# VH-VL binders against LIM domain-containing protein F (limF), part 23

Target 1, 197 residues: LIM domain-containing protein F (limF), of Dictyostelium discoideum (Social amoeba) (q86i44)
Amino acid sequence: MSGQNILKCKKCQLEITNKIITNHNSDTFHEQCFVCKLCSTPISDPYFTDKETGDFYCAKCEVIRNDQSKPLRESLGFCSLCYKYFRQNEDILTIDLERYHIGCLKCTICKKGINNEKYYREKMTSKLSNYCCEDCFEKVDKCNGCNSMTLGQTLLAMGKNYHANCFKCFKCSEIIKPNSPYSINKQTNTPSCQKCN
Key: E = the ipSAE of ESMFold2; O = the ipSAE of OpenDDE; V2 = 0.75 times the mean of E and O plus 0.25 times the DockQ between their complexes.

## First folded at step 15 (VH-VL; framework fv_pozelimab)

Design c03 (from b01 with light chain G34N; at its last fold request DockQ between E and O 0.70; V2 from the best seeds 0.00; counts 0 for: pae E 2.6 > 2)
Fold by OpenDDE, fold request of step 17:
Structure c03 (fold): chain C 197 residues (1-197), chain A 118 residues (1-118), chain B 107 residues (1-107)
Amino acid sequence: as target 1 above (197 residues)
Amino acid sequence: QVQLQESGPGLVKPSETLSLTCTVSGGSIDDYYWTWIRQPPGKGLEWIGRIYYSGSTNYNPSLKSRATISVDTSKNQFSLKLSSVTAADTAVYYCARADYLDYYFDYWGQGTLVTVSS
Amino acid sequence: AIQMTQSPSSLSASVGDRVTITCRASQGIDNDLNWYQQKPGKAPKLLIYAASTLQSGVPSRFAGRGSGTDFTLTISSLQPEDFATYYCLQDYDYPLTFGQGTKVEIK
């Protein structure tokens, strides 16, 4: 009897028997537990965690929280990453029409701040993009599908890294989803989806 | 635990350049504003300026023409140069660390007295 | 530059007393105010940031309040180790500026 690993909610520590929500840290939650403390809306990226209480806040409510304490900064705008208001004459990084605090935007590889305009961006399907500094760019692995840099979550298949949308059936060119069954042609070392097997 | 230590000459002649170095240990110099603050004997505190590890600087306008702050990430050090010193520059000089978002000084050096005298 | 005015410049108090120090900014600074404690021959120590957030390790008898232009530091029950000079600091805008300081002396 393969001991079914009981999944527990990181928030309430109880067993999850229904829908499982998994965050970017691979923590699992009840659907009702992964909600904003202020508006009770289900959490989507980006979200924030209170360091003291462990409560979650959506981006909208995070801005509201900041506004309550810093009304004079409202006109200055807020960081696209941390949603905190800017200070007067603060060092700000502007990338792709988005503004960031200096130090907020980090290189995915070395975890140092992106501090200048010499950077590389990986477009993600999510609202969040991954960035790579110039120093790390040459060391970044390339996707075996599109031959572009892989910074975020990658699919490891056949000993190679792929973007999620770049791992495709060799026969029909459809995307093979993570954990979906596929076959490998031993002669050509190419993947085929279940439909094409 | 992060530690800061000031070093440099305790005596400088008038019109010369005061030079101090702050050495950071127990943590990376990355991701913080590194700050110089001084305190004349028996007086209050004065913010001199700060530098981000990437090189961005801000100075007190009262000292901007004379103060230069630099950082050496390879040595985990940052420095202060104050040119054309006078007796008014006699003070205990502190280096401190500030968060890049909250700006509070959470770690300080012990301070070093610099006396300007002929 | 934003001017920070502390009051009083000095005060005498006894152990167990409630002590209140005021800091006034020449313009609005939201909650961008810090409080520091300095003992003779020592570097300042951070007590409170963001006007009211207690720094880790600081006793709960210290409390910061205020927003905008008027701020207060309160010591609910003065302890022997609390005799020191206290400074407020605004970090709303450059240059960062300190108050003149308040010396808390033993009565």
Scores: ipSAE 0.724, ipTM 0.908, lowest interface PAE 0.7, mean pLDDT 91
Fold by ESMFold2, fold request of step 17:
Structure c03 (fold): chain C 197 residues (1-197), chain A 118 residues (1-118), chain B 107 residues (1-107)
Amino acid sequence: as target 1 above (197 residues)
Amino acid sequence: QVQLQESGPGLVKPSETLSLTCTVSGGSIDDYYWTWIRQPPGKGLEWIGRIYYSGSTNYNPSLKSRATISVDTSKNQFSLKLSSVTAADTAVYYCARADYLDYYFDYWGQGTLVTVSS
Amino acid sequence: AIQMTQSPSSLSASVGDRVTITCRASQGIDNDLNWYQQKPGKAPKLLIYAASTLQSGVPSRFAGRGSGTDFTLTISSLQPEDFATYYCLQDYDYPLTFGQGTKVEIK
């Protein structure tokens, strides 16, 4: 059957017939369902999800949630990962301009804490990155679209691994979304989106 | 299940070096703060210092000139060396694991008494 | 170093009594305060962290309160297994410092 373009909101599980909001994992939402629980502001990166309730929180409200009991730490700043304040005179991991608690930043594969001397970084968004320790980096496969390491979820297409946004139409260079229809030119072994075929 | 166990000599002569090892089992030493705490008989608890697996340390200023904490990740162990000991260093020595976010000690060794006596 | 002062240093109580132990910091420490229980010949056991958060497996008769400089541990109905020495610990700044302890004895 032809059931294309039925999209469901990940938050409420109801069909999306209006504007579609997409997160970095390609999950889809109603505009009104992808808002901060505390301030109702539309969610953008970075954001946080309560595991128990499924509610979303923006970065400002997450700081409020995490550290209301620690006002004396406000001047010390907060971790770029967990958004909790730092402790007085504590070890801090600094990567470029980003600051983290020692031990908060972990290898995506083995979960060992990242240190200053032995890590690799994969950007997912302007505000989110994956990290990999040296040992795990030596065994990580590369994306067949961009030739960079693949730490997160991958797309298997035409027998090869890709980042979710690295599988593109040969003719127009637009991203072919996961599970979206596409054609294969058998002479060139290249994919084409529906509009270019 | 994480377990910590202290080992080392129970008797040390004055002016010599106290040396203890804590063996961690049921968990990896590659995370958390690893801590030494002591308690003289019948008295309260004193924090000695802690180490992160990468080698970063912090010591009680009262002991900093004499104390060295080190880690051996290949053996899943960390150790305490306390030099120039006196009778005042007689205590039960505990190793403990600390959570670095809220900084509480959730696992402790059973403790080992070290006596400094001539 | 931040000094932690416990009160009382010892107390005598009966099973079923409500017991309150206080801990005072020499400066503000937000809620960076732990409570530990220690029985004779044993290592300390964590009861409460972040001033009021009960550690998993600790009975609900234990409760922590406070922020800033003044903190309390309350045992709502003392049980035979609660006769022990109790210590507070501040984790606001290095060096970490314990209170001197409060011994809870059978009356």
Scores: ipSAE 0.429, ipTM 0.760, lowest interface PAE 2.6, mean pLDDT 87
ESMFold2, look of step 15: ipSAE 0.378; ipTM 0.707
ESMFold2 (binder alone), look of step 15: mean pLDDT 92; pTM 0.938
OpenDDE, look of step 15: ipSAE 0.359; ipTM 0.712
ESMFold2, look of step 16: ipSAE 0.379; ipTM 0.731
ESMFold2 (binder alone), look of step 16: mean pLDDT 92; pTM 0.938
OpenDDE, look of step 16: ipSAE 0.694; ipTM 0.883
ESMFold2, fold request of step 17: ipSAE 0.374, 0.033; ipTM 0.738, 0.547
ESMFold2 (binder alone), fold request of step 17: mean pLDDT 92, 92, 92; pTM 0.943, 0.943, 0.943
OpenDDE, fold request of step 17: ipSAE 0.692, 0.683; ipTM 0.882, 0.886

Design c04 (from b01 with heavy chain D99S, light chain A50D; at its last look DockQ between E and O 0.64; V2 from the best seeds 0.00; counts 0 for: pae E 3.7 > 2)
Fold by OpenDDE, look of step 15:
Order: C-alpha cells, then sequence, then structure tokens
Structure c04 (fold): chain C 197 residues (1-197), chain A 118 residues (1-118), chain B 107 residues (1-107)
C-alpha cells in the first residue's frame, strides 16, 4: 500500500487537502495559514517568523512591530533585511543603496557577514538575493548555462550544475524543467527537450 | 552551552597596562558583540566597550583614550587592554556576549578581580 | 551619555512582598532597556530586555514595564532567592549605561 504521503501544514499540523503553499524550506502550508499575522495578507518574500509563536509577518508589518514610538530611531532608518531600526552610532553596511546591520548580510557559503565592498550577488528574485564574499567566490561552482555563481538551489544535469532557469533546450531555448525528459546530443553535448527530439 | 572565561593578572602596577583575555567556549565568536564591563568594589557597573567579530569597536568615551579591545577568531578569544592604570581602575572585570541586533547581555563570564597597587 | 537613575537605591522587604524598582532615563530611550540581577560575588544575570520581554528561564514573577524615560521592574511575590542588587541598562545609544543599582535586602 503505497502510503500516500499526507501533506501536513507546518503551521496548524492539519492535512492539506486544497491548495498547497510551499516556502523556501520546503515546508507546506494551507493557503490561509501562510499569511501575515497582522494584516492577514498572503506571505511573500521577505517574511519573518516569530520564534516563540511561529506566526508569520510580512516586511511591512515587521517594521510596525519594531515599535512606532521610536522617533529618533525611525529617523535613522531600518535594516533592509531584518527591518529593525538602527540605533544611533550603530555599525551599518550600505550595499546597493540599502542599509544593513553589519551582521545581517551574510555570505551564503561561509556564513560570515559581508563587511566590505568586495562581494558577489546572485539575484534569485526581485526581492531575494544571495551574496558571496570575495574569499568564497573562487570556490563557488558556476552555472554551466550563464557562468554565474550558483549559491542557491541548482539542477544537476549532464554532470554540471545549472540554475533552474538556465538549463535550456539547445534547439528551442525553452527551459527544461527538473525531472522533465530530455535528450543529449552526443556530438555537441547539448540537451534537447522532448519536443525537439 | 556558551561559556565565557576571563583570564589575566590580578595585580597591576600604577601606570602599567592592564591586559585581560576572554575565552569563549561552546559557541562561535561570530555574529556577536563581545563586551567588557567592569565593577569597582562595592560600586555599580560600567560599560567599557565592545568588539564585533569583524573588528569593529565601540568604547566608552571615559575610557576611549586608554582602552583597546581586540578579537582573535582563530582562538575564539577577545581581549582588553587598559593603559596607564590607576587605583580607580581596580575592579572586577566581566566579559559578556551581546547580539548585534539586541545589545542585552545574555552570557557573562564569572568576572576577574584586577587590583591596581604599587 | 544617557544617565540612568534608579530608585530607590536600597529597600527592605519580606518574602511574599511586592517589590517595585524604578529606572529613569535622562532622555527618551524607547524600549531599549534591560534589567539585570546580581548576587554577591556573581556576574549579573539578564532578567528582562526590550523593557518588558522576559528572558528565557526567568520566573514569571518578574515583570518589566515602561517606555520612553520611565521604567519599572516588579517582583510580584518576593522569593528568598530574589534578594540581590538590580540594575537597569539602556542600549539606546553609546555608551551603554547602567543605573546605579537597587539593593533589595531582607527585612
Amino acid sequence: as target 1 above (197 residues)
Amino acid sequence: QVQLQESGPGLVKPSETLSLTCTVSGGSIDDYYWTWIRQPPGKGLEWIGRIYYSGSTNYNPSLKSRATISVDTSKNQFSLKLSSVTAADTAVYYCARASYLDYYFDYWGQGTLVTVSS
Amino acid sequence: AIQMTQSPSSLSASVGDRVTITCRASQGIDNDLGWYQQKPGKAPKLLIYDASTLQSGVPSRFAGRGSGTDFTLTISSLQPEDFATYYCLQDYDYPLTFGQGTKVEIK
């Protein structure tokens, strides 16, 4: 009896029978469970989780949680990653016109804070990026498709790593999705999608 | 569990330099503000300064000209040097850990008494 | 530097008593205040941070309140192990500064 892997919501621990929401950690949620506690809006990146309650907060509401009764700190601004307001004379890192606490922006590889101007950025979405320090950059594998560093999830195909959107059919240039069938041209060592075979 | 332990001489002569080391065990020295705090006998607490693992420092202005804090990530240690000491520098010296986001001190060393005497 | 003034400097109380300690900042510090307990010969122990958040493992009889300039630490029912010196700490701005302390003594 192929035990049907019942998908459970990470938030409420109940079975998910309808639409499944999956976060970056591959946790699954009901659509109504993956919402901001304050504004009840569906969660999008970046979001924050209360460590005690497990509640989710959107970026906007996270700022609100940082106490609006902080006029001086509010004037100083807040961290673009954790959304906590800066203290006076606090160490701040400015990257790409955004400000961060010195410990918030970390190298994806070595987990040390990015604290200099020498860093590499992998843009994953409009709101999510991975960063790599100079020391780790040379050791990071490069995408065989775009020749950029691969810091996040990668697809292994033909013995090489690809960004998910970088593994493309050589003939039609369409993205070959993970677990989709493709053929390999033995002469050119290039992939072709099923439609182009 | 994270543990902090102060070490150094318990006696320093006037005008000399007080040197202390805090050894951190049970956790990484990364991502925290490592802090020195002192307490003269029978008196309150005074914040001396802090260092981030990257080397960034803040000092109490009252001690800035004399205090130097350093960090050795390879040894999981950070140190305090206080130059030109006087009897007023006699105190129990504590090392403590603070988050880079929240400056509260969740872990402390047991403290070490440093007496300045001729 | 921001000055922190605690009151009283000392108090005598009995087991079971409600004890209130006040800390006043020379300027607004929002909720950037912590409370520490120190027993003789020991390092201070964190009780409360962010003015009202109880540190993990600290008994619920401890409570912090306040924002801006005026803060209070309350012990709802004093226990024998609570006789100690208490300090407030502001982390709103550098340098970090402590209150002068409040000694809670047995009556």
Scores: ipSAE 0.078, ipTM 0.658, lowest interface PAE 3.2, mean pLDDT 87
Fold by ESMFold2, look of step 15:
Structure c04 (fold): chain C 197 residues (1-197), chain A 118 residues (1-118), chain B 107 residues (1-107)
Amino acid sequence: as target 1 above (197 residues)
Amino acid sequence: QVQLQESGPGLVKPSETLSLTCTVSGGSIDDYYWTWIRQPPGKGLEWIGRIYYSGSTNYNPSLKSRATISVDTSKNQFSLKLSSVTAADTAVYYCARASYLDYYFDYWGQGTLVTVSS
Amino acid sequence: AIQMTQSPSSLSASVGDRVTITCRASQGIDNDLGWYQQKPGKAPKLLIYDASTLQSGVPSRFAGRGSGTDFTLTISSLQPEDFATYYCLQDYDYPLTFGQGTKVEIK
């Protein structure tokens, strides 16, 4: 026999027979398995995983887990990436009202920490961005659809770099997926999806 | 295995500049606080200051007018310069590593004695 | 600067004894305290960070307690290799400051 579709919970590895919960990576879970270990609330972004146990933690409980016994530092706030409380008089990086340790936010290319010095940003979601230091910015290609940095996944189309979501049919504006066939209007140098041509 | 090694002159004349270098091996100098700590003979430990590899520094106020810590990422090294030294600056000088998230010194150099004498 | 005061300045003990060293901060420092061991001619060695967390490779006979201003290091059964000087260090605020040390000597 060929082609079997048995869904297993990523947390417990047992078959899912009732409600299926799916995360942003298309992993599947039982409803009771995709909850915060400490408070049992359903998991939503941002969430954190203990790499040794596989347990999930919501953002609030991650603060508790990371910085127990820091009552004086609670009023100083915490890093939006590592969820540890800041120290007194610590330099921090603030982007869109989010606060970070200087070293927690890293250049996507060279992995060095992003400081208060010049940096460049590629926003991926409301909470997730790629960052680039000045030195690496000179080397990075730009998307020919939106003219922003191409630090994440890109595709090469018509001899140019694009974000996966920025290569669109000229006629219908639908995304032309990576490695999908398309036609080129040589007079206008514009792409068309299979449906439109 | 990360290792730190201090180097520099062991004898410095009064009023001159003490200059030490710490060489880091078995790991990158990036993403840590690199620290100088000293211990006068028979006495306790004194934190001098630290540098983050990107150049951010903090110094003990008692030494801020005389101390400069710098980093050379291409050589995987960081350095201390202490100007206008006196006999009170005679000490064993240690370099040490700490995380910028949780300040604990997990790796230390063996230390180098610097004597200030005319 | 935050002053760290250790007590006692020295003590004399036998192998097998329980030893307790105290460290008092001049202001509250949460649990931002480390304990270090130093033997003559050697660099300090980290034993405990965040007041009570045992560093990897440190024997379980070492224990740290406390928060706020009052902290202790306890050695539950002193061994021959434990005769050394012990320092606390606060990492709550700059400048980082050490206690003056506690020398543990053999009787």
Scores: ipSAE 0.323, ipTM 0.683, lowest interface PAE 3.7, mean pLDDT 85
ESMFold2 (binder alone), look of step 15: mean pLDDT 92; pTM 0.938

Design c05 (from b01 with heavy chain S54T; at its last look DockQ between E and O 0.35; V2 from the best seeds 0.00; counts 0 for: pae E 8.5 > 2)
Fold by ESMFold2, look of step 15:
Structure c05 (fold): chain C 197 residues (1-197), chain A 118 residues (1-118), chain B 107 residues (1-107)
Amino acid sequence: as target 1 above (197 residues)
Amino acid sequence: QVQLQESGPGLVKPSETLSLTCTVSGGSIDDYYWTWIRQPPGKGLEWIGRIYYTGSTNYNPSLKSRATISVDTSKNQFSLKLSSVTAADTAVYYCARADYLDYYFDYWGQGTLVTVSS
Amino acid sequence: AIQMTQSPSSLSASVGDRVTITCRASQGIDNDLGWYQQKPGKAPKLLIYAASTLQSGVPSRFAGRGSGTDFTLTISSLQPEDFATYYCLQDYDYPLTFGQGTKVEIK
């Protein structure tokens, strides 16, 4: 006969019949139960637990939860960079559905604020970006694959700068990873991965 | 050391425009809220408005239709223009620096008296 | 706009006295309150921000307390150089607003 191990969600104490989420202590959860209380984002390390309620908070929302302004201005929302609550009637810069204090978005190079000026963005993660003002954009290296700026992690290949995901085999268009060998076609000056060589 | 200094005419006729400039030395005008505050003789303080170096402004509603604050980053200066002045606009005018998050005023100019009279 | 009411409007005190000035906001403003000192013919000087944080270089005889709507500035032992007018300022919401001031006279 089949020995079935019935797993229960530590948050809600109900049986887990779908995807099982396991934390570093081997506790098991429903996918929907292991989310940040404030933003509902799936929890990943590092995270924080409120001892009184058992609720989980991602690192960003823990800053918001500990902000001494939280009890009085919580309903006004918070800055996506400094995680402090906004004041009433404050000028708030909204970019890609995220909200910022007027001075918190700064050019990565010159550190001047980015407001209604023309700017350039290099997305690093779903929640983290580099920004560049127009003047600094003219001075930064560009990716030779996509011609966008390269302020974050870059790959130097064939004497040129590339984003990690922009250095591709000419024949198959697969990304050539930084630690992967490749060859150069002397006739066309194009890279080829090992499989296409 | 950051220092602020107001400049402009001390006498302005009624219905004309009051114009003041604040020069910032010992620091950059980038960042911070650059603020105008006034005080009628023997009276309290009134916040006029502030500007961020990129041009973003906020004004006291009591003065919104008449006040304009501007910034010139190349000269490290910001300015106040107050149109259609009356005797009620006679005051000492201060420029001040505020932290853009907490809004406390850590540096002030010495103040300049502007008298509105015929 | 948030109204800031100071009490008293003026007071006379002797050197060494403990002086307390109150400031009341017309709505909750958390800790978003500063205290400023102004001597005759001079610009205001920041004493305390965030209700209770002493600005660098300000003597420890000055103390701020309170949150929400009710705030106090206390001078624990009044000195001759403390003759001045004191203002509270809320920075919770625009427009920023000052209290009407409290004039402290020595001797």
Scores: ipSAE 0.012, ipTM 0.501, lowest interface PAE 8.5, mean pLDDT 82
Fold by OpenDDE, look of step 15:
Order: C-alpha cells, then sequence, then structure tokens
Structure c05 (fold): chain C 197 residues (1-197), chain A 118 residues (1-118), chain B 107 residues (1-107)
C-alpha cells in the first residue's frame, strides 16, 4: 500500500499529529486551526471562508461582519448562504423559500450557478445544503447506505462511499464513526461495530 | 493573472452602432459581473452597465435604451453595443471585472478610445 | 441616481504631505464605497473597497474612512507616484455612480 500518508493542516500547512478536523471539502485541519477568526470558537456548519485571507468565520460572526447599521438592507433581507444583506435591485434567486445571491447558489460538482428549476438538494444540516445541477446529477456518486447523492463529505469504507451518518453497524444499526474500529463479515460484506464483534 | 482587453473600431459615424468586445484571459468568465465603463476625454467616469456570466444585465438608465451587453462564455468574451451614437459618446471605453457580492472593480482593461465623427 | 460629490476638485501638494479627499453621497450608502486611482492614459486602479478595506498590494499610506453619506480618502505621506486623479464609487444601488474626481497635483 502507498507510503506514509502524512496529513497536513490546510490552514497552517504543518503536520497534524493529534486530533484531525475534516471539512466538507475533505481538507484537514488542526483543531486549533479550524476556528472562527472573530470568536475563536470551533467551526461548525455553516461556516464561511474569507476569500482573501482564508480565515474562517462562524455564521454568527459572519452576520456581525456584514452588519454595519444598514436599515434599508435589513429590510431587503440577506442571503441564506453568505449572510450578506441584499442591495436594492440586486439579482437574487429564491430556492425552497430561501433567498440567495445569484452567485451563491452553486452546483457542488461543477461549481456553476444554479439558475434553473432543475436541481437536486442534499440537506446536510438545518442550515446547510449542497446542491447539484441536473447535468451533474447522473455523475454523482450515491451513498451506499441511503442511495442518495453524496455531494459533501463522505466516508470511504469497504470500497464504497457513505454519508457520515449512513455507515452503520449491520447488527445494532449504530453509526460507526470515522476512524472507529469495525469488522467486516466476509460473506455478507457488512460492517459490524466493535461492540458487536 | 486575469487580464482584460478591449477591441473594436476606434472610429464610428454618427447614428451608427458602437461595438466593442472585451476578451478575458488568465481566468474564467464565470462568477463575475463583467462591466463596461466609459470616460470622455478630460472628464470623469461613467458606469454603462454590467452582465453576469449567466446573462443577467443591469444598465445605466441614461443609456438603457441604446446599450446592449452580451456575454459569450465559450469565447471568454463579453461585448457592448451602443446604438445611435453621437459626439457625446466619444470616450475611452473600459471593460472591468466585479465580484458578484462586492461590486468593486479589481481588474480593468487598458481602455480603447472610440471617436464619433462624420 | 445617487449623486457622489468629491471635494476638492483639485489640490496641490508636496511629497510627504498628508492629503485628504472627501466624497459625499446624496443619500446613505452604508459602506458601499470604493476609491480608485487613475493616472493619465491608464485605467483606474482599485485602492479601497467597502469604505475602508485596503485592496491587496496597495500601500498602507492609503486609508479610507466613513459610512452613510460622508467618506474620506487619506494619504498619510504623499509619494511621487501618488500624483493622480482619484475617484469614489458607490455600489449601494444602480446605477453605480462615480464622483467627479479629485486631481492631486504637485505643488
Amino acid sequence: as target 1 above (197 residues)
Amino acid sequence: QVQLQESGPGLVKPSETLSLTCTVSGGSIDDYYWTWIRQPPGKGLEWIGRIYYTGSTNYNPSLKSRATISVDTSKNQFSLKLSSVTAADTAVYYCARADYLDYYFDYWGQGTLVTVSS
Amino acid sequence: AIQMTQSPSSLSASVGDRVTITCRASQGIDNDLGWYQQKPGKAPKLLIYAASTLQSGVPSRFAGRGSGTDFTLTISSLQPEDFATYYCLQDYDYPLTFGQGTKVEIK
């Protein structure tokens, strides 16, 4: 098998020797590197990255950054993705009762804007979703657990991709967390957690 | 590095249509507002309009009836047409790039002078 | 359309001087203001956006301040390469509008 897979932090470029944080892009970070620049809180979904500095911001702090006593903009609302307030007469896209800047709603695969009625949604959290355009949908890998498209972070196990919460013990149906030990039944090709081994 | 370059005729007759093309190199035309701005000789800057790579446009009301901006993603180009030109349309025309969230212009073409004369 | 008024229209200064240019909007534009520098025969160059954010690569002697209707561009110590015309731009609403410009000339 391939040589020592040294994991490096995407933020500081140093080797990760302790706890590894992995984001939706499969980038790896030190625990102390994947924090909000403003509040220093560990990042959770949704989060935002500054395009110039590469700094991370939690949703709350992102709103604060964008809030500069803008009464008119507040009345216009803000983008469900980037949390920036809309400008007057700005082009916006409404999807599933949420409003977006025209450039904010993008296909996870091809990175092009979603601007038509044909799209697929992967709901990851109550506040975070990935989208896939019609053209890319057929090419998207499906979760071996739920048979839904996998657009975000996936777990590779047993040669197949899984949503994080879809890789489960065949015996007790509990989620097998990444890097947790499990056994494979060679006949059925199903995973079993350590408790069920 | 992203580069923008204007091209088109430097001379246009009155009542004719001014046509310019901006060619983008060093980067994708996707995800930006592509903008036209002009500057009459010795005068200030005037925003003409912009187009998103998906085709959405906004125009200056002062020019809306005469200006048409289009984009060709396959050629990495966008264009300006200004109809019924007069001497008042003589200017250096710039193409520029703007982010879809922040409308500042971070990259500009060198500009091209278009003179309207009989 | 939102009107942007710059002051002064022109000024003379020496190298090392502190220079301040003002831009006033006809209505509130929050922080949706940019500053551009233009030299003769050249395209404008972005200096500051969002009223106070310095564009990458721009010297720290440039500073933008303000919100609402009143904005300022300050050059803390004027350098020879800073003699140019400066424009403010509002991007609060369409159409985008520029100030009339401020020419900074050598004294």
Scores: ipSAE 0.345, ipTM 0.717, lowest interface PAE 1.5, mean pLDDT 88
ESMFold2 (binder alone), look of step 15: mean pLDDT 92; pTM 0.946

## First folded at step 16 (VH-VL; framework fv_pozelimab)

Design d01 (from c03 with heavy chain Y103W; at its last look DockQ between E and O 0.14; V2 from the best seeds 0.00; counts 0 for: pae E 3.4 > 2, placed apart)
Fold by OpenDDE, look of step 16:
Structure d01 (fold): chain C 197 residues (1-197), chain A 118 residues (1-118), chain B 107 residues (1-107)
Amino acid sequence: as target 1 above (197 residues)
Amino acid sequence: QVQLQESGPGLVKPSETLSLTCTVSGGSIDDYYWTWIRQPPGKGLEWIGRIYYSGSTNYNPSLKSRATISVDTSKNQFSLKLSSVTAADTAVYYCARADYLDWYFDYWGQGTLVTVSS
Amino acid sequence: AIQMTQSPSSLSASVGDRVTITCRASQGIDNDLNWYQQKPGKAPKLLIYAASTLQSGVPSRFAGRGSGTDFTLTISSLQPEDFATYYCLQDYDYPLTFGQGTKVEIK
């Protein structure tokens, strides 16, 4: 009897026979079990877990919960990362109209909290950005395409790092996608797409 | 059950830095404010500051220039450094856990006496 | 900083007595008040949070009341183990601040 490792849902403790949802802790859930307790929406990052009940809350509902916990209190807003409300004497960092508790936003390199306006942000296509503190900035590699800081996923080609959108054909300037064939000019050490070969 | 234990030197010289560590057992350092509180001999309690697992810190303004709290989630520890100590910093130092919403201290360390003396 | 004022600073009572301790905040703190009990040589112990919520394991003879600026801790029938120092704490805003304490002594 091949001991089929029965996957159980961490929430309801029943066997999962359909779609498996796995969280960052490698816990497995039914699709219907990994939902927000308040709005019943499927959970996506970031989400929060009540330590007492084990219930999940989406970011929006976490803010609501936090606000409801202090109904007579005037709120100064919420941190865009941890979604806790600000207090009167808390130090706050503002980046692009988003507000953070000091220390909540971390340097991608050293994992220390960003605590001042002396930071660098990697240019990304998504709204999610990687940040680098001033201390680590000099140590961070630069994209060979745009000469800007590389913190996240990069493409390594010809011994150099590129942002995904910065690896371009030298001849036609089109982006060479990951795993797409390209050639290297041995004299200039530049990439060429298959169309330009 | 969650347990907290303070550790560090019981004697510090004036102008030096007081350094304490709180070790948390029986639970993870998540979703709580890990707090330092002190009590001078025969006196009341004073809130020093706290740190969230994310690294967010808050300090008593009276100590902000001298106090540094840090957290090491990998070790389930958080620490207090108090620089430029004087006799006025002689106290029993407690570490405690506070809920992130209600901020009550439900678990405390036993406390450790730190004496500032030449 | 929000100032917390306890009254009385000390009191003498007998076993079986009803004891009332008051804490006043310098400004409104909603229900963000906690009560702690501290015995000599020991860490404070949480009794009540959110002004009136009894911590798990705490005897029902302890009761907290109040909102805004005026709060009370009541021990309905004082027991031998209740002789201690009691502190209120506001957790409404930074910095968190304690009352000066009330010592309950045996008469």
Scores: ipSAE 0.116, ipTM 0.679, lowest interface PAE 3.3, mean pLDDT 88
Fold by ESMFold2, look of step 16:
Parts: structure tokens; C-alpha cells; sequence
Structure d01 (fold): chain C 197 residues (1-197), chain A 118 residues (1-118), chain B 107 residues (1-107)
């Protein structure tokens, strides 16, 4: 080992001395700590975390855990937000081939249901999206990198709003993370990461 | 605390239209199914139909040709109209709320007796 | 429509008795079964949903069981306030349908 840095598992808070497992948010885990609590399979996206226990659940086991004892409804499919099975002849909202209970999907800003024809979506992960109803869309700031709406925590850089993944070094196109140092080329008004200076 | 209250005429003549309103207080009409259920005196409960606050309806097939449920979100109210009534429509009429996920009725109005009589 | 059949239609019991009411669906409904209590002149009151889950504020002497087509409501030790009519309701598919009711009377 080199450098004597201590890396801790996000789940158990103990030192990781062997194989390091990293999730999409750059959290680190022991291999044995990043498995589904119910079926013991290695966790991959999408997955769910119990806030009280810190246990992880794969998508299939989350459906089972949420909607236990629904064997007849299993063939009807499940909601992409709450992971509960649908009822027979239920009103279902379909968005981008994903299906939702009619009342599960909410505008991130006003918390009203997304029941109408028009909505705006900001996909953050495979399971996590922000939605914006038509009425609230006129109030939301836009990302200066991709010109799409911003609905959560944004990065303010060079006096403008960006998604976390949309503020990139002009030279290498790598994401410039919050609080990472960068330089501005005054002639072109473009950012450069520390590596490219 | 959410409260539901039925209102409307207690006496309706045969062949006329029964019209009832349920007023919702202590909570919003948004994000729920709003339901009418009736009970003839001394008899069991019959589900009439429901409306989602955004307008989607389902009706008991036995009453579909005569029943209309509507919602007025600005007044926090929903209503039942039942046309061409007969003595068989004499009942206590309840309004009730159901969650969009679980569909059980967690809040009920007190009920209002509607008598169909000449 | 899914038909719900309750048994018995009425029963007589004494305070302290164990009372069991059954409800049978004409087809499978998973655990989408409610139990309601109704006293004379009052609206029904939710006791149990999802076949076995007690509503908040409902005494633990009430218990629901079953899945598929056969369901029971049990009152483990009948109290004076439990004399009422009990209804099951399936909330699996439209139209939602109630059982015909079970009247629990003082013996």
C-alpha cells in the first residue's frame, strides 16, 4: 500500500483494505457490503437504500418488498417510481415507455401531480428524474451547458447556472466538479481544468 | 383533519334527477379518487362510481347510463347526478375518499338520505 | 363484476367471545380486501385494508387474514362497542364491490 490514506466503506464505516466497490455517486464500499439484503446479488443500478438500516435492495427485491403478496398482479407490471404492482384496469401514466401510477409523479417545484399532456423531464440517473409541469417551467433556470432545465442543486460558474455534469474543461471535456480549481481564458471566456493549464 | 359533507335535496320525485354535492374541507381535493356509495334502508352498500380529481371517471355498470360524477376543484367539491330515479334509488348516499394507490375508503361523509317519492 | 359473499349473514355473541366472519371472492383478488364496521345511523368505518393491515386507531383485537379468494375477520374478545354490521370490500378491480354484510348482535 502507498500513501497511507484510509478509505472507509460508506455502509459500515470500516476501512477498506481489499477490493473497492464504487457506486454512481463515487461512494466506496466493501464488496460484501454492496449486495442486495434479500437476494445477496451484487448491487447495480437501479438500487434502493433503506434509510433506517442502510441496507441495499435490487430492483426486483424492492418490488417484492413494497408489494408483498401480490402474485396475481405480478404480470400487470409495476410503477417505475414506487415499485408497486399495478391493479387490474388501473389508470396508468406512460412516459418514455415507463409506466407510473396516475398520482405517483409530481412536479419537483410545486409538488402537483403530472397528469397533463405537457411536462418537462430532467433525467439524473436510471431511476431518478426531476419533472416540471408546464406552469412551473417558465420559472426554472436553464443550464448554460446543455440549455435544458435545472431543477435541483446547480453549479454556479462564470456567473451562470450549470448541471453538475455540464460544466466541462474546454480543452479536455472533463467535468469540472464543484470546488475544483479551474482557470478562465479571458480572450475566449472558456474554462480549463487544473490539469490543462 | 379531512372532512366530507354531503348536501342536496332529501326528497326527489320519480323520473327526476337526483343531485348531490360533497364538500371537502381540511384538505385538498387534489391527488385522490372521490367516490359515491349508497345504501338502501336496511340493505348493503353499493359503489356508484368515482372520479379522479383531474377528471377520469369509472361507474358501476348497473348505473352507468344514469350516473354522472363531476368535480369542481375551485370549490373543493364533487357531485353526483342520477337521472330518471325510481323508488329503488331511495338510499343513504355517502361520499368517500380513496388514495390513488390503495383504493380503500379512509374518509366518509355522514351520509344523506334521499327519498324518491311522489 | 367480482362477487363478494360473506358468512354468516348474522350472528349472536356475548361480550368476550371470539367472532370470525368470512368473505369469499368469486375470483382471485390477491390481498385487495378491506373490512368496514358500520353502526346504526353512522357511516362505515375502515378497520382493515390489504387483508391484514390495521387502520390507525383500530384495536388489536381485530385481525384480518387471507389472500386470493378466502378472507376472514376475527375479533378475539368481543367488546360492547363491537356490536355492529361488518362489510368486506374488494378493491382489486372495478366496479368495487361489497359483501352483503354480517350483523353481529348481542346474544
Amino acid sequence: as target 1 above (197 residues)
Amino acid sequence: QVQLQESGPGLVKPSETLSLTCTVSGGSIDDYYWTWIRQPPGKGLEWIGRIYYSGSTNYNPSLKSRATISVDTSKNQFSLKLSSVTAADTAVYYCARADYLDWYFDYWGQGTLVTVSS
Amino acid sequence: AIQMTQSPSSLSASVGDRVTITCRASQGIDNDLNWYQQKPGKAPKLLIYAASTLQSGVPSRFAGRGSGTDFTLTISSLQPEDFATYYCLQDYDYPLTFGQGTKVEIK
Scores: ipSAE 0.353, ipTM 0.724, lowest interface PAE 3.4, mean pLDDT 86
ESMFold2 (binder alone), look of step 16: mean pLDDT 92; pTM 0.933

